# VH-VL binders against Protein FAN (NSMAF): the designs that were tried, part 14

Target 1, 98 residues: Protein FAN (NSMAF), of Homo sapiens (Human) (q92636r189to286)
Amino acid sequence: NISEKLHMECKAEMVTPLVTNPGHVCITDTNLYFQPLNGYPKPVVQITLQDVRRIYKRRHGLMPLGLEVFCTEDDLCSDIYLKFYEPQDRDDLYFYIA
Below, E stands for the ipSAE of ESMFold2; O stands for the ipSAE of OpenDDE; V2 stands for 0.75 times the mean of E and O plus 0.25 times the DockQ between their complexes.

## First folded at step 9 (VH-VL; framework fv_maftivimab)

Design e5 (from c1 with heavy chain G103D; at its last look DockQ between E and O 0.93; V2 from the best seeds 0.75)
Fold by OpenDDE, look of step 9:
Structure e5 (fold): chain C 98 residues (1-98), chain A 121 residues (1-121), chain B 106 residues (1-106)
Amino acid sequence: as target 1 above (98 residues)
Amino acid sequence: EVQLVESGGGLVQPGGSLRLSCAASGFTFSSYYMNWVRQAPGKGLEWVSAISGSGGSTYYADSVKGRFTISRDNSKNTLYLQMNSLRAEDTAVYYCAKGYEVDDTYEFDYWGQGTMVTVSS
Amino acid sequence: DIQMTQSPSSLSASVGDRVTITCRASQSISDYLNWYQQKPGKAPKLLIYAASSLQSGVPSRFSGSGSGTDFTLTISSLQPEDFATYYCQQDWRYLTFGQGTRLEIK
């Protein structure tokens, strides 16, 4: 949506139990987007920010690089897990979602 | 009660090798990161290396990369540090330290009493 | 790499005194900062984690504050067993320690 206001873009990885996919994260005033480089599981993953119920900062290895986003009240399965390359990118994105 | 007991320290010549061990008890060993932290005589603390619970991820300080190898045997609740190409500046008390994650933070919540490594000709 | 600088390197104080030790990071580390106590010939002991959270079993006279680049460890009323060396440690980018602050009896 070209009418959305862009807040931030950065490189990141989407982590699933089966695979980790590198891509790009984009957050606007309305949506969170992840575009995997390989087009899997779909060309673009979209989350409406209004649907976000919980967001958790997670540690990945010895660095605070993870974000786990939930759009339901069930904390057993997240809608998306993002691993960033820089802790500051993680915190910046957290700021726009939380 | 959590216990960490280091062993394997001693005197070695420059260029030599040494293998340290840390015996752990009192907690589920495979569930936690383990670390080596060293302290030269009369100096401060220096993080050396870390290994994930499964052993799948290892991390090293720049000062020991390529020379030291951290490993673990979860069936024996033991942490290891293989030290090769030792230098005089590697002389220190080596502590094993348990890693603990709170939310997305990381601390050393338990430490052994250390084992002394002396590198000298 | 992130450098941690403590101040002062050493200080003398008396029992009952209020003591303050500072730690400065070379770049912002948010609240990813821990404090340890070490007595001669002994292993370090965790006091504070996440800049201001008191570790279980640590006396309430110890407190931590700060965020970003500047942090403080405070002992409200110094006790005889508190004379030791104190270290800050960041866990924002891997793990590194400050050079230490030696607290001795005046």
Scores: ipSAE 0.769, ipTM 0.924, lowest interface PAE 0.7, mean pLDDT 95
Fold by ESMFold2, look of step 9:
Structure e5 (fold): chain C 98 residues (1-98), chain A 121 residues (1-121), chain B 106 residues (1-106)
Amino acid sequence: as target 1 above (98 residues)
Amino acid sequence: EVQLVESGGGLVQPGGSLRLSCAASGFTFSSYYMNWVRQAPGKGLEWVSAISGSGGSTYYADSVKGRFTISRDNSKNTLYLQMNSLRAEDTAVYYCAKGYEVDDTYEFDYWGQGTMVTVSS
Amino acid sequence: DIQMTQSPSSLSASVGDRVTITCRASQSISDYLNWYQQKPGKAPKLLIYAASSLQSGVPSRFSGSGSGTDFTLTISSLQPEDFATYYCQQDWRYLTFGQGTRLEIK
C-alpha cells in the first residue's frame, strides 16, 4: 500500500456556531484533514474527498477567506467550515477539491 | 429605493475634529457592511473605513488608523465617522457607501452624494 | 498592500468609438476586481463586479475581462453619456482603487 500524497498544508481556523478553533489544514490526493491546536473535538478531523458533494467560497470581512464543505446534497449545515488567514491558501485548497 | 445622505462636513483647522453622519434608508441597514470612501479635489477614490452590519468588526486604511473611528447606530439607520487630529491631506469629499455582500464579493453598490471636509489653516 | 494602476490616465474619443481601459494589480487578485463610473459632481456608480459580471441596469455595451493582474473595461460603442472617469477596485485583500481614467470627448 502506498501512502497518501500530500498536496498542500497551511494554517486555518475551523468555524463552528459557538467557537473558532485554530489549527493546521492539509489536503492529500484522497483526504482533507484539520488538526485543531487544542485537540478538540478530536486530534484530527477528516473529510474523504470522494464524499464531498458541495463546496462554497465565503467572504470574511474585507478578505475572501472562507471555505464551506458539504458531504451531503441538501443539509443546511456544512461538514466543515474553514477560515484561512490568506486568500491564496483558501483558493489553492479549493482548487484541489473542486 | 436605497438612499444614503451624508452630513457634517465643513472647514476645520489642522489638529481639529469633525463628525460625519450618513442617514440610510431603503434597505435593511443592519444586514450590510457600511463604508467611508474619500476623494481629494481632482484626485481619485480612497477607501477609508468599513464596519460590519452588527458593528462588531471595524477596519481602517493605514492613513487614518488611530485618528478616525467608524461606528453605526442600527436603531437610527445611521453610520458615523469621528475624525480626530485632522491633517491637510484629509481634505476630501467623504462618501458613505453600501457594501454589497453576495457570497464572496465586496462591491459598493450604492453611494451617497458626499460631504466636503476642508482642513486648512 | 495591493497597488492598482490604470492606463491610460486620460483618453479622448468620439461617439461611436470602441474604448478600452486597463487596470493592473501589483500582485495576482484572481478575478476580484470591480469597475465604477463617476461623472463630474456625482458619486461613483458600480458597472462591473467579479471582473466581468455586469451590474443590473448597466448597458450591454460595457464589458469587463481579465484575471490575475491584468484587467480591461471595454465600451463597444461610445455614447454621449459615457464621458466620465472610470475606476477599478480590487476586493481580494482589503479594498484598493486605481487612480482613475478620464474619458473625454474628442
Scores: ipSAE 0.613, ipTM 0.853, lowest interface PAE 1.3, mean pLDDT 91
ESMFold2 (binder alone), look of step 9: mean pLDDT 91; pTM 0.911

Design e6 (from c1 with heavy chain N35S; at its last look DockQ between E and O 0.74; V2 from the best seeds 0.71)
Fold by ESMFold2, look of step 9:
Structure e6 (fold): chain C 98 residues (1-98), chain A 121 residues (1-121), chain B 106 residues (1-106)
Amino acid sequence: as target 1 above (98 residues)
Amino acid sequence: EVQLVESGGGLVQPGGSLRLSCAASGFTFSSYYMSWVRQAPGKGLEWVSAISGSGGSTYYADSVKGRFTISRDNSKNTLYLQMNSLRAEDTAVYYCAKGYEVGDTYEFDYWGQGTMVTVSS
Amino acid sequence: DIQMTQSPSSLSASVGDRVTITCRASQSISDYLNWYQQKPGKAPKLLIYAASSLQSGVPSRFSGSGSGTDFTLTISSLQPEDFATYYCQQDWRYLTFGQGTRLEIK
């Protein structure tokens, strides 16, 4: 739909307690999408930006690469946890959510 | 009160080995990244190595990679640096420094007093 | 690899002076820069983190500014206890220190 504006896209990994899923992330004016390379657990994971309640920058090792997104104020577990390959991509995506 | 106390420094010949220890107290040791930072006499600070809270991830400066091994024993609240194949360039005061738990930045907010390592014939 | 260059290498100043020390990164590091003070024979002490955030217990005469590649540590009114060597350190990509700036009494 012409009304949805793409802001950026880049490679990233979706982190879960058991596994890391490499894929492609993009953000529009209304949604955050993550597309795993192997289609697991889904062909596309979608988060509506209006539902986002908390976001946190997280360090991975010796680089600031993580972004933890919550769609509720009461859950202890994030709705998506992204690890980027470059700090600037993480910060750029953070800017579009915040 | 956070305390970090290094030990194990001394005089060693080139090619020799030493094991440094850092006794930690006053914080939940197993939750934090820990680092070794060194300072050659009259020179600036150089990061040497870091280890995750669990010990599952280790990191090394290129100058020491393959010769030094960082480790920790969380049951004893102790950080270690095994230094092998020592060179004159490794002569320095070695500091134990506390890193981050969950944040985004890696400032060294607490430091030990340092232990001197001298590599000389 | 990110190189951190401090300027000046040494500086002579009097009590009460305003002092500035600069640190330049070889590439943009956003605001991922920390400042330390070290006195002879002692461990470094953290002053500033995230370019401009004052560490707890550090006097308010210390301040940090900058983003990207150019950063400044300022001491607004120099006190006798401020004569020391100052280091910057980036934490954007691994951890590297500047070479230090020695601040001496004039």
Scores: ipSAE 0.717, ipTM 0.901, lowest interface PAE 1.0, mean pLDDT 92
Fold by OpenDDE, look of step 9:
Structure e6 (fold): chain C 98 residues (1-98), chain A 121 residues (1-121), chain B 106 residues (1-106)
Amino acid sequence: as target 1 above (98 residues)
Amino acid sequence: EVQLVESGGGLVQPGGSLRLSCAASGFTFSSYYMSWVRQAPGKGLEWVSAISGSGGSTYYADSVKGRFTISRDNSKNTLYLQMNSLRAEDTAVYYCAKGYEVGDTYEFDYWGQGTMVTVSS
Amino acid sequence: DIQMTQSPSSLSASVGDRVTITCRASQSISDYLNWYQQKPGKAPKLLIYAASSLQSGVPSRFSGSGSGTDFTLTISSLQPEDFATYYCQQDWRYLTFGQGTRLEIK
C-alpha cells in the first residue's frame, strides 16, 4: 500500500511448530508484513497493528531474538512468532508494535 | 532441592583429553539449558559452553571452539564436557550451572561445587 | 564480542557502610545484566537478574540499577557475610562476565 509509511525492514524467520521460514519483515504505520522467501504458507503474511493485543519478547537460544505477536481471536489476524538475527532488530520492531 | 555435582577433573598433560560430568537432580533436567563456566586459580569467571534442554543447540566460547564438546544424557540427568587438545590456559575449576529464563533474560540460578582441571607437563 | 568492565577491581569497607560497584558494557545490552556473589572456595550465587530484579532469598540491602552500558550494584548497609567477590554478567549476546570486584573488610 503506497499510502503506508515504512518504519523499518529487516531479515527474520517465521517459526511454527512444523517449519521455520526465512524471509523479510516490514512494519509500517498501519501493518506488519512478513514475506517468506519460499512463498509459504502464503506470499505475504499481513497483520493490522490495530488488531495486535499482545506482544512478548522471547529468548531464542542464548540471545534475545524472539518476538511473539498475538491478535484478537475474533478477527482474521493470525498469531506469529518471529526470530530475528540481531537483538536490536527485534527490539526495534517491538518498539513500533507495542 | 536442586543439586549439581561435577566430576572428572584431574591432572592432564598439554594436548591431552579429559571428560567432565555433571549429575543433576531436583528439577526437570531436560527442560533447562545447562552451561559450563570455568575459573582459573585466582582469576574471574569465564563462560565456556552451553546446551539446550533437548541437546539440539550447542554454544561455545571462542577460546574453546573446535576443542571442547558439550553434550547431555537426559535419561541420566547428566551433563558432559569433552575437552580435547588441552592447553595450560585451560587450567581451572569447572562449574556446571543451571540456566533459567525470566522473560527473555537468562541467568544461572544454581551452580555445582566445581571440579578442578590442571593442565601441566 | 561484548566486554564487561567492573570498577573498582577491589575495595575495602566497614560493616554498616554503603557500597557501590559499577559495571560497564562495551556496547548497549539493555537490561540483560546479572550480578553474582562468590565467596572463597564456593560457587557463585545469583543476586540480581535483569539489571534490577532481586533474586529470591537475597537480602533487600542488595539492589541493582542501570540500563544500556552502565550498571550499578549497591549494598545499602554492609554486613559481615557480604565480604566476597562480585561479578556482573551480560546475557545480551551470548554470555560474558566482568573481571570481578573483591570486597574486603577495612
Scores: ipSAE 0.685, ipTM 0.911, lowest interface PAE 0.8, mean pLDDT 95
ESMFold2 (binder alone), look of step 9: mean pLDDT 91; pTM 0.926

## First folded at step 10 (VH-VL; framework fv_maftivimab)

Design f1 (from e4 with heavy chain D100P; at its last look DockQ between E and O 0.69; V2 from the best seeds 0.54)
Fold by ESMFold2, look of step 10:
Structure f1 (fold): chain C 98 residues (1-98), chain A 121 residues (1-121), chain B 106 residues (1-106)
Amino acid sequence: as target 1 above (98 residues)
Amino acid sequence: EVQLVESGGGLVQPGGSLRLSCAASGFTFSSYYMNWVRQAPGKGLEWVSAISGSGGSTYYADSVKGRFTISRDNSKNTLYLQMNSLRAEDTAVYYCAKGPEVGDTYEFDYWGQGTMVTVSS
Amino acid sequence: DIQMTQSPSSLSASVGDRVTITCRASQSISEYLNWYQQKPGKAPKLLIYAASSLQSGVPSRFSGSGSGTDFTLTISSLQPEDFATYYCQQDWRYLTFGQGTRLEIK
């Protein structure tokens, strides 16, 4: 949207039980967007920041690269799970959500 | 009570092989990353290798890549390090170290007492 | 390739002294820094993780501080059992230990 202020964008992967999908992450003052390169599960995944209830930093192997976002108190599965290529990108994006 | 007990160290010729074992108890072994960390006599600590809880992911320091193989048998609560093509600079006490289950950090909260490997002609 | 440099390499102190040990990273590691204590002939023992979080069972005289590149381990009042070698270890990008700091009795 024209009214949204872009804070940051970077490359990342969305982690699902079946696949890990590379794509682009964009965060604004109101929303988190992920655009998978292959269009799966949809052309754009969107999370409204005001709906976020839980957010966790996660480790992938020997680097702190994961971010798990929940918009509910109850669900066992996150609304989005991102794996970054660089730890600083994960921490920068965390700053805008938390 | 968490316990880690290493075994299999000894004296070996350069180019030789050894297999180290670490018997684990007092925690759900299959849930945790496990590690080998070594210390040459009079020197500091050097991380050597790590393996995920399932055994599906393995990691190696550049100094040992291609020569050492980490593995685990979760049915026996045992961690292994197969060391091939040993060199004098591999001489060290080898520690088994427990890594994390879940979370963001990677600290070694429990260590064994170590097993000595000496590579000498 | 993150190098961890500890200072000083060796230090002498008396029981009751306040002791500080420094660890410097070659690049920013945020707060991804752990501290260990090792006595001769013994395995290392975790003291502090995430720069400042005290491990369960570790005496409160130990504290950690810092972020980015510069980190400090402090012992507020040195006890006889604290004479050991101390190591920092980063976990931002793979795992690297500092070279160690020997703390000796005066």
Scores: ipSAE 0.665, ipTM 0.894, lowest interface PAE 1.1, mean pLDDT 92
Fold by OpenDDE, look of step 10:
Parts: C-alpha cells; structure tokens; sequence
Structure f1 (fold): chain C 98 residues (1-98), chain A 121 residues (1-121), chain B 106 residues (1-106)
C-alpha cells in the first residue's frame, strides 16, 4: 500500500507447528507483513496493527530472538511467531508494534 | 524461599567421571531453565550448561561439549551434571543457578552454595 | 563467540565514593546484560538484569545503564558491604561472563 509509511524491514523466520519459513518482515504505520521466501503458507502474511491484542518477546533457545504476536479473537489464525536473526531487529519490531 | 543445594563434588583423577546434583526447592522447578556455572580457584565465572524446564532442550559451553551431560528429574526437583573425561582445567566450584521461564531476559536470580570439583593426579 | 570485557579489572575506592564499572561486548547484545556481585567464598548475587533493571532487594545505590556494546554499573555511594568482585554477563549468546572487576578498600 503506497499510502503506508514504512518503518523497517528485516530478515526473519516465521515459525509454525508445521514448518519454519525464512522470509522478510516489513512493518508500516498500519500493517505488519511477512513475506516467506517460498511463498508458504501464502505469498504475504498481513497483520493489521490495530488487530494486535498482545505481543510478547520470547527466547528462541537461549537467544532473545523471538516475537509472538497475537491478534483479535476473531482472527486467531493470524497469530504468528517470528524468529529474528538479530536481537535489535526483534526489539525494533516490538517497538513499532507495542 | 528458593533454595538450591549442590552435592557430588570431590577429588577425581584426570579422565575420571563425576556426577553432580542440585536439589531445588521453593519454586516450580519444572517451569524454569536450570544452569551450571563454574568458577576455577581465583578465577572468574564460566557458564557450563543449561537445560529447559521440560528437559527437552540442553545447551553446553564449547569447553565441555561431548564430555558433560546436563539432565533433570522434575519429579525430584533435582538437576544433574554428568561429567566425563574430566580434565585438570575442569577444577572449579560448580554452582547450580536458576534461570528464567520462557521469557525475554536470561538471568541467574538464585544460586546454590556450590560444590568443589578437583581434578588432579 | 561474544567476548565480554570489563574495565577496570580491579580498583580501589573508599566508602562514600561513586564507583563506575564498564562492560564492553564484542558485538551488540541490545540490553541483554546482567550484573552480579560476588563476595569471597560466596555464590554470586544478581544485581541488575536487562542492562538497567534493579533486581528485587538490591539497594538503589546500584544502577545499570547502556545498550548495544557498552554498559556501565554504577554504585552511587559505596558502602562497606559493597567491596566485592563484580561480573557482567551477556545473555544474548553463550551466557558469557566478563572477567570480573575486583573492588577493594583503598
């Protein structure tokens, strides 16, 4: 969306019970996007920031690289777990979502 | 009141084995990461190993990989460290240290009194 | 691996002094840095976590600051019971400790 203001973009992985997919995270003033490299489960995962009800920093192993995003109860399938490669990227994204 | 009590330390020859135990109380043991941290005489602290609450994930410092095995028995609230192929440089006080739950920070908020392990001919 | 370097390795101070200890990481660890105090013959004690959060029960004269690669532990007014060895520890990777800073009585 051209009208959106881009805040940041970085590499990350989306972790699901079935698979972990590398991709790119992009956050704007209105949306969080994850684009998996393999196009699974879909070309772009979109979460409207207004629908975010909870966000948690998580350890991935012993490393502070995890971010769990929970959306409204009406769209539980939109909940995602992101694993970053750098803690600063995780923290920056948290900053823009929280 | 959180308590951690280490035991099992002693004198052992190089190449020998030793098993340390840490008895935990005062908290929901199975919910927390547990750690071993050692300190050679007159030296600094060195993290040795960690294990997740369930025991499903274990981590080791490079200096002990392949020789040490961390484990836990949550039914007994006990943490273990099996030390094999011991070397002189493994001589240290070994501390049991409580870690976090699944969270963001990883600090050792409680420590045992330590148990001394001496590896010498 | 991540290297943690404390400065100084030792220092002498007097009661009432303001003391500053520095910890530097070889790469950015964000705010994932803890400080511990250890007295002779005793186990370490957690002072600060997440770079600047004071552990419960720790006197307010202790404070931590910094992010990225440079961190500082400050004792605003040194008390007799504060003479000890202090360690920083990164919890980003491998839970590495600094080499320690020994704080002695001048």
Amino acid sequence: as target 1 above (98 residues)
Amino acid sequence: EVQLVESGGGLVQPGGSLRLSCAASGFTFSSYYMNWVRQAPGKGLEWVSAISGSGGSTYYADSVKGRFTISRDNSKNTLYLQMNSLRAEDTAVYYCAKGPEVGDTYEFDYWGQGTMVTVSS
Amino acid sequence: DIQMTQSPSSLSASVGDRVTITCRASQSISEYLNWYQQKPGKAPKLLIYAASSLQSGVPSRFSGSGSGTDFTLTISSLQPEDFATYYCQQDWRYLTFGQGTRLEIK
Scores: ipSAE 0.320, ipTM 0.823, lowest interface PAE 1.4, mean pLDDT 93
ESMFold2 (binder alone), look of step 10: mean pLDDT 92; pTM 0.931

Design f2 (from e4 with light chain S28D; at its last look DockQ between E and O 0.87; V2 from the best seeds 0.77)
Fold by ESMFold2, look of step 10:
Structure f2 (fold): chain C 98 residues (1-98), chain A 121 residues (1-121), chain B 106 residues (1-106)
Amino acid sequence: as target 1 above (98 residues)
Amino acid sequence: EVQLVESGGGLVQPGGSLRLSCAASGFTFSSYYMNWVRQAPGKGLEWVSAISGSGGSTYYADSVKGRFTISRDNSKNTLYLQMNSLRAEDTAVYYCAKGDEVGDTYEFDYWGQGTMVTVSS
Amino acid sequence: DIQMTQSPSSLSASVGDRVTITCRASQDISEYLNWYQQKPGKAPKLLIYAASSLQSGVPSRFSGSGSGTDFTLTISSLQPEDFATYYCQQDWRYLTFGQGTRLEIK
């Protein structure tokens, strides 16, 4: 890519039905990337921001730490579900997507 | 309508124990976080403890950690607070409060009328 | 912990007055603030959630505004039944109440 501007990066966990996988999140002007530490389901999960159709803030216990991203209007299963360690990181990422 | 009714308050000596109960009705009890919030006489509100709908996650204010235990029995639609090693500063009205699980915020949308706990020799 | 400071601690106002109560957080809490009303001898009642969303059944004369650290509850035309103590509560990081504001009708 000739240019792709990085907006932010932080630690987060990817939430799946069976397990939570820690890793690194970054967002650019074009894409959201998640790199799980254990390489599962793949070394880098990529979502093109233009494909995002729905995005929801989710609560985890007594802190607002979750972000659920859908690239479809109809699916019940999100394309990625992120749990942040700090509410500000979740809201900052939300700002760049929404 | 949603109804929350606390019971089990009373007079206890310092170092004593009490168990508070909150009977819930009018909503699917197991789907919601439940909370205890207390208010000392003439003072403001203080959040004390919270428990997830399943009972799998519990949370405590630092002032009560290690002394109080929150629990629930979803088959009886009842929330509990076991209070041990009670001290004068625990004297308060104790409210049962429903946590709003819908949305991103955590508000107390329904409250009981409270039960009074007095810790005095 | 996040400290919530309300101002004033008490005030007197007349029926029909516009009343403003403020709440300040010790750090940025975005819009994660709720308001409650408590009448003497009664349990608290939720008025406003998410800084500005009016709870069902609450009169439209109540409104909330603010974000970050500074929040306000406004009663546009005070009624006799609005005599009460008002509390703010943050839900950004755990749960913390303000110390309360007592509103007296003169």
Scores: ipSAE 0.658, ipTM 0.877, lowest interface PAE 1.1, mean pLDDT 91
Fold by OpenDDE, look of step 10:
Structure f2 (fold): chain C 98 residues (1-98), chain A 121 residues (1-121), chain B 106 residues (1-106)
Amino acid sequence: as target 1 above (98 residues)
Amino acid sequence: EVQLVESGGGLVQPGGSLRLSCAASGFTFSSYYMNWVRQAPGKGLEWVSAISGSGGSTYYADSVKGRFTISRDNSKNTLYLQMNSLRAEDTAVYYCAKGDEVGDTYEFDYWGQGTMVTVSS
Amino acid sequence: DIQMTQSPSSLSASVGDRVTITCRASQDISEYLNWYQQKPGKAPKLLIYAASSLQSGVPSRFSGSGSGTDFTLTISSLQPEDFATYYCQQDWRYLTFGQGTRLEIK
């Protein structure tokens, strides 16, 4: 949506029990986007910020690199875990979602 | 109560090897990161190595990479540190330290009494 | 790597004094900073985590503050048992300690 205001963009990985996919995270004033480099599970994962019910900062290894995003019960499939490469990127994204 | 008891320290020549152990009790061992932190005589604390609860992830300070190996046996509630190619600068009291995560923070909430390792000719 | 620098390296104080120890990080580490107390011949003890959270069982005279690069450990009224060495430690990028601050009796 060209009318969306971009807040930030950074590299990250989406971690699932089956696979970890590197990609790009983009957050606007309306949506959170994850674009995996390999196009799996889909070219773009989109989460409407209004549908986010909880977000948690998580430790990934010995660094604070994780974000766990939970959506409304009607869209549980949209729950994602993002692993960032820099703690600051994680915190910046948290700032725009929380 | 949580208890950590280190053992295996001693005198060793440069280039030698030593294996430290840490016996843990009082908590679900496999659920926590475990660490080795050392302190040279009269000096400060230096984090040496960490291992995840499952043992699947290990981390090392640059000063010991390639020489030290951290491992654990969760069935025995025991943490290990295999130290090879020891150097004089490795002389220190080696502490076993339990990692704790509160949110996404990480602390050493429990420590053993330490075991002394002396590397000298 | 992140370097942690404590100030001062040593200080003398009297019982009842207000004591302040500073820790500076070489880069912004948010609030990922812990404080430990170590007495001679003993293992370190966790005092403060997440920059300002008091560890269970630690006396309320201990407090931590700060965020970013500058952090402070404060002992509001020094007690005899507080003479020890104090260390800050960051957990923002792996784990590193400050060089320590030795608090001795005046």
Scores: ipSAE 0.801, ipTM 0.930, lowest interface PAE 0.6, mean pLDDT 95
ESMFold2 (binder alone), look of step 10: mean pLDDT 92; pTM 0.923

Design f3 (from e4 with heavy chain S57E; at its last look DockQ between E and O 0.83; V2 from the best seeds 0.74)
Fold by ESMFold2, look of step 10:
Structure f3 (fold): chain C 98 residues (1-98), chain A 121 residues (1-121), chain B 106 residues (1-106)
Amino acid sequence: as target 1 above (98 residues)
Amino acid sequence: EVQLVESGGGLVQPGGSLRLSCAASGFTFSSYYMNWVRQAPGKGLEWVSAISGSGGETYYADSVKGRFTISRDNSKNTLYLQMNSLRAEDTAVYYCAKGDEVGDTYEFDYWGQGTMVTVSS
Amino acid sequence: DIQMTQSPSSLSASVGDRVTITCRASQSISEYLNWYQQKPGKAPKLLIYAASSLQSGVPSRFSGSGSGTDFTLTISSLQPEDFATYYCQQDWRYLTFGQGTRLEIK
């Protein structure tokens, strides 16, 4: 969206039960986006920030790198689970959501 | 009540090997990272190694990489440290410590009383 | 590698004193800092986690503060049992302890 204000972008991985998918995450004043890396177009994950209901910081190994985002109050599975390469990027994204 | 009890320390020659054990009780052992932290006589604390709850991920301080191997047996609630190619600078009290991975921080909330390893020629 | 530097290396104080111990990180670690107490011949004991959160069972005279690179452990009114060595430990990028601060009876 050409009217959106970009706050930040960074590399991250989207974590699913079967696989992790490297890509790029960005956050604007209205949306969170994740675009997987690949040689061909794949679906961009888009989450409207107004729909976010829960967000949790998660640890991966010896570093605080994970972020779970839920657009529901009671679902057990997150709408997106991100693993960052740098703790500061995770915390910065958390700041723009929470 | 959480309890951690180390054993297997002793006197060993440089280049020798030793296996430490840590018996754990009072918590769901398989749910937590476990760690070895050492303290040379009169010195500070040095993190040595960590292992994930499942045992699938292991981490080592640079000073011990390639010489030490951390492992766990979740059916026995026991943490291990296999120490090979021992050097005089490995002389220390070795503590096992429970890592908390439930929160976003990684603190050592419970410690054993330690077992002494002396490496002397 | 993140270096953790404690200051002072040792200090002397009297029962009832207010004491501060400082820990400095070589780069920003947000609030990912823990404090431990170790008495002679004993294992370390966790006091503070996440820079300022008091561990269960730790007396309220202990407090932690700071973020980024500079952190402080404060004991508001020393008790006889507080004479010990104190360590900070970062958990932002792997795990690193400070070198320790020895708090002695003046």
Scores: ipSAE 0.614, ipTM 0.858, lowest interface PAE 1.2, mean pLDDT 91
Fold by OpenDDE, look of step 10:
Structure f3 (fold): chain C 98 residues (1-98), chain A 121 residues (1-121), chain B 106 residues (1-106)
Amino acid sequence: as target 1 above (98 residues)
Amino acid sequence: EVQLVESGGGLVQPGGSLRLSCAASGFTFSSYYMNWVRQAPGKGLEWVSAISGSGGETYYADSVKGRFTISRDNSKNTLYLQMNSLRAEDTAVYYCAKGDEVGDTYEFDYWGQGTMVTVSS
Amino acid sequence: DIQMTQSPSSLSASVGDRVTITCRASQSISEYLNWYQQKPGKAPKLLIYAASSLQSGVPSRFSGSGSGTDFTLTISSLQPEDFATYYCQQDWRYLTFGQGTRLEIK
């Protein structure tokens, strides 16, 4: 959507029980996007911010690098765990989602 | 009540090796990160190493990387620190400390009384 | 790496005094800062976590404040048992301690 206003973008990983995929996170005023470098599970994962029901800061190892994003019950498959490389990026993204 | 008891400290020559143990009780050992923190005589605290509950993740301070190895035996509720290639600057009281996560914060909520390691020729 | 610098390194105070110890991080660490108390010959004890959260069992005269790079530990009314060394510790990027602040009786 060309009318969306970009808030930030950064490198991150999407962590699933089976695989961790490096990619890019982009958040606008309306959506959260994750684009995995390998195109898996899909070229772009999109979450409408309005559908976010919970977001949790998580610790990944000895650094506060994780975000767990939960969507509405009608779209549970959109729940994602993001691991950032910098704690500040994690907090910045949290700011725009929460 | 949580209890941590270190052992294995002693006098060792430079280049020598020593293995520390920490016996834990009073909590679900395998559910928590465990740490070693040391304190040279009359000096401050220095984090040395950490290990995840499962043992799958280990972390080391740059000052001990390649020389120290942290491990754990969850069946024995015991934390270990294998120290090789010891140096004079490794002389310190070594504390085992329980890691705790509240939210995404991390703190040492319980400590043992420490075991003294002296590296001297 | 993140360096933690405490000030002062030592101070003298009397029972009943209000005491403030500061801790400065070499870069912003948000609220990922803990405070510990250590008495001679004893293991450290957690006082404050997440910059301002009081650990269970710690007297309410202890408080922590700050965010970003500057943090403070305050003892509102110093008690005899409070004379000890205090350490700040960041958990923003791995784990590092300040050099400590020794609180002595005047």
Scores: ipSAE 0.797, ipTM 0.930, lowest interface PAE 0.6, mean pLDDT 95
ESMFold2 (binder alone), look of step 10: mean pLDDT 91; pTM 0.923

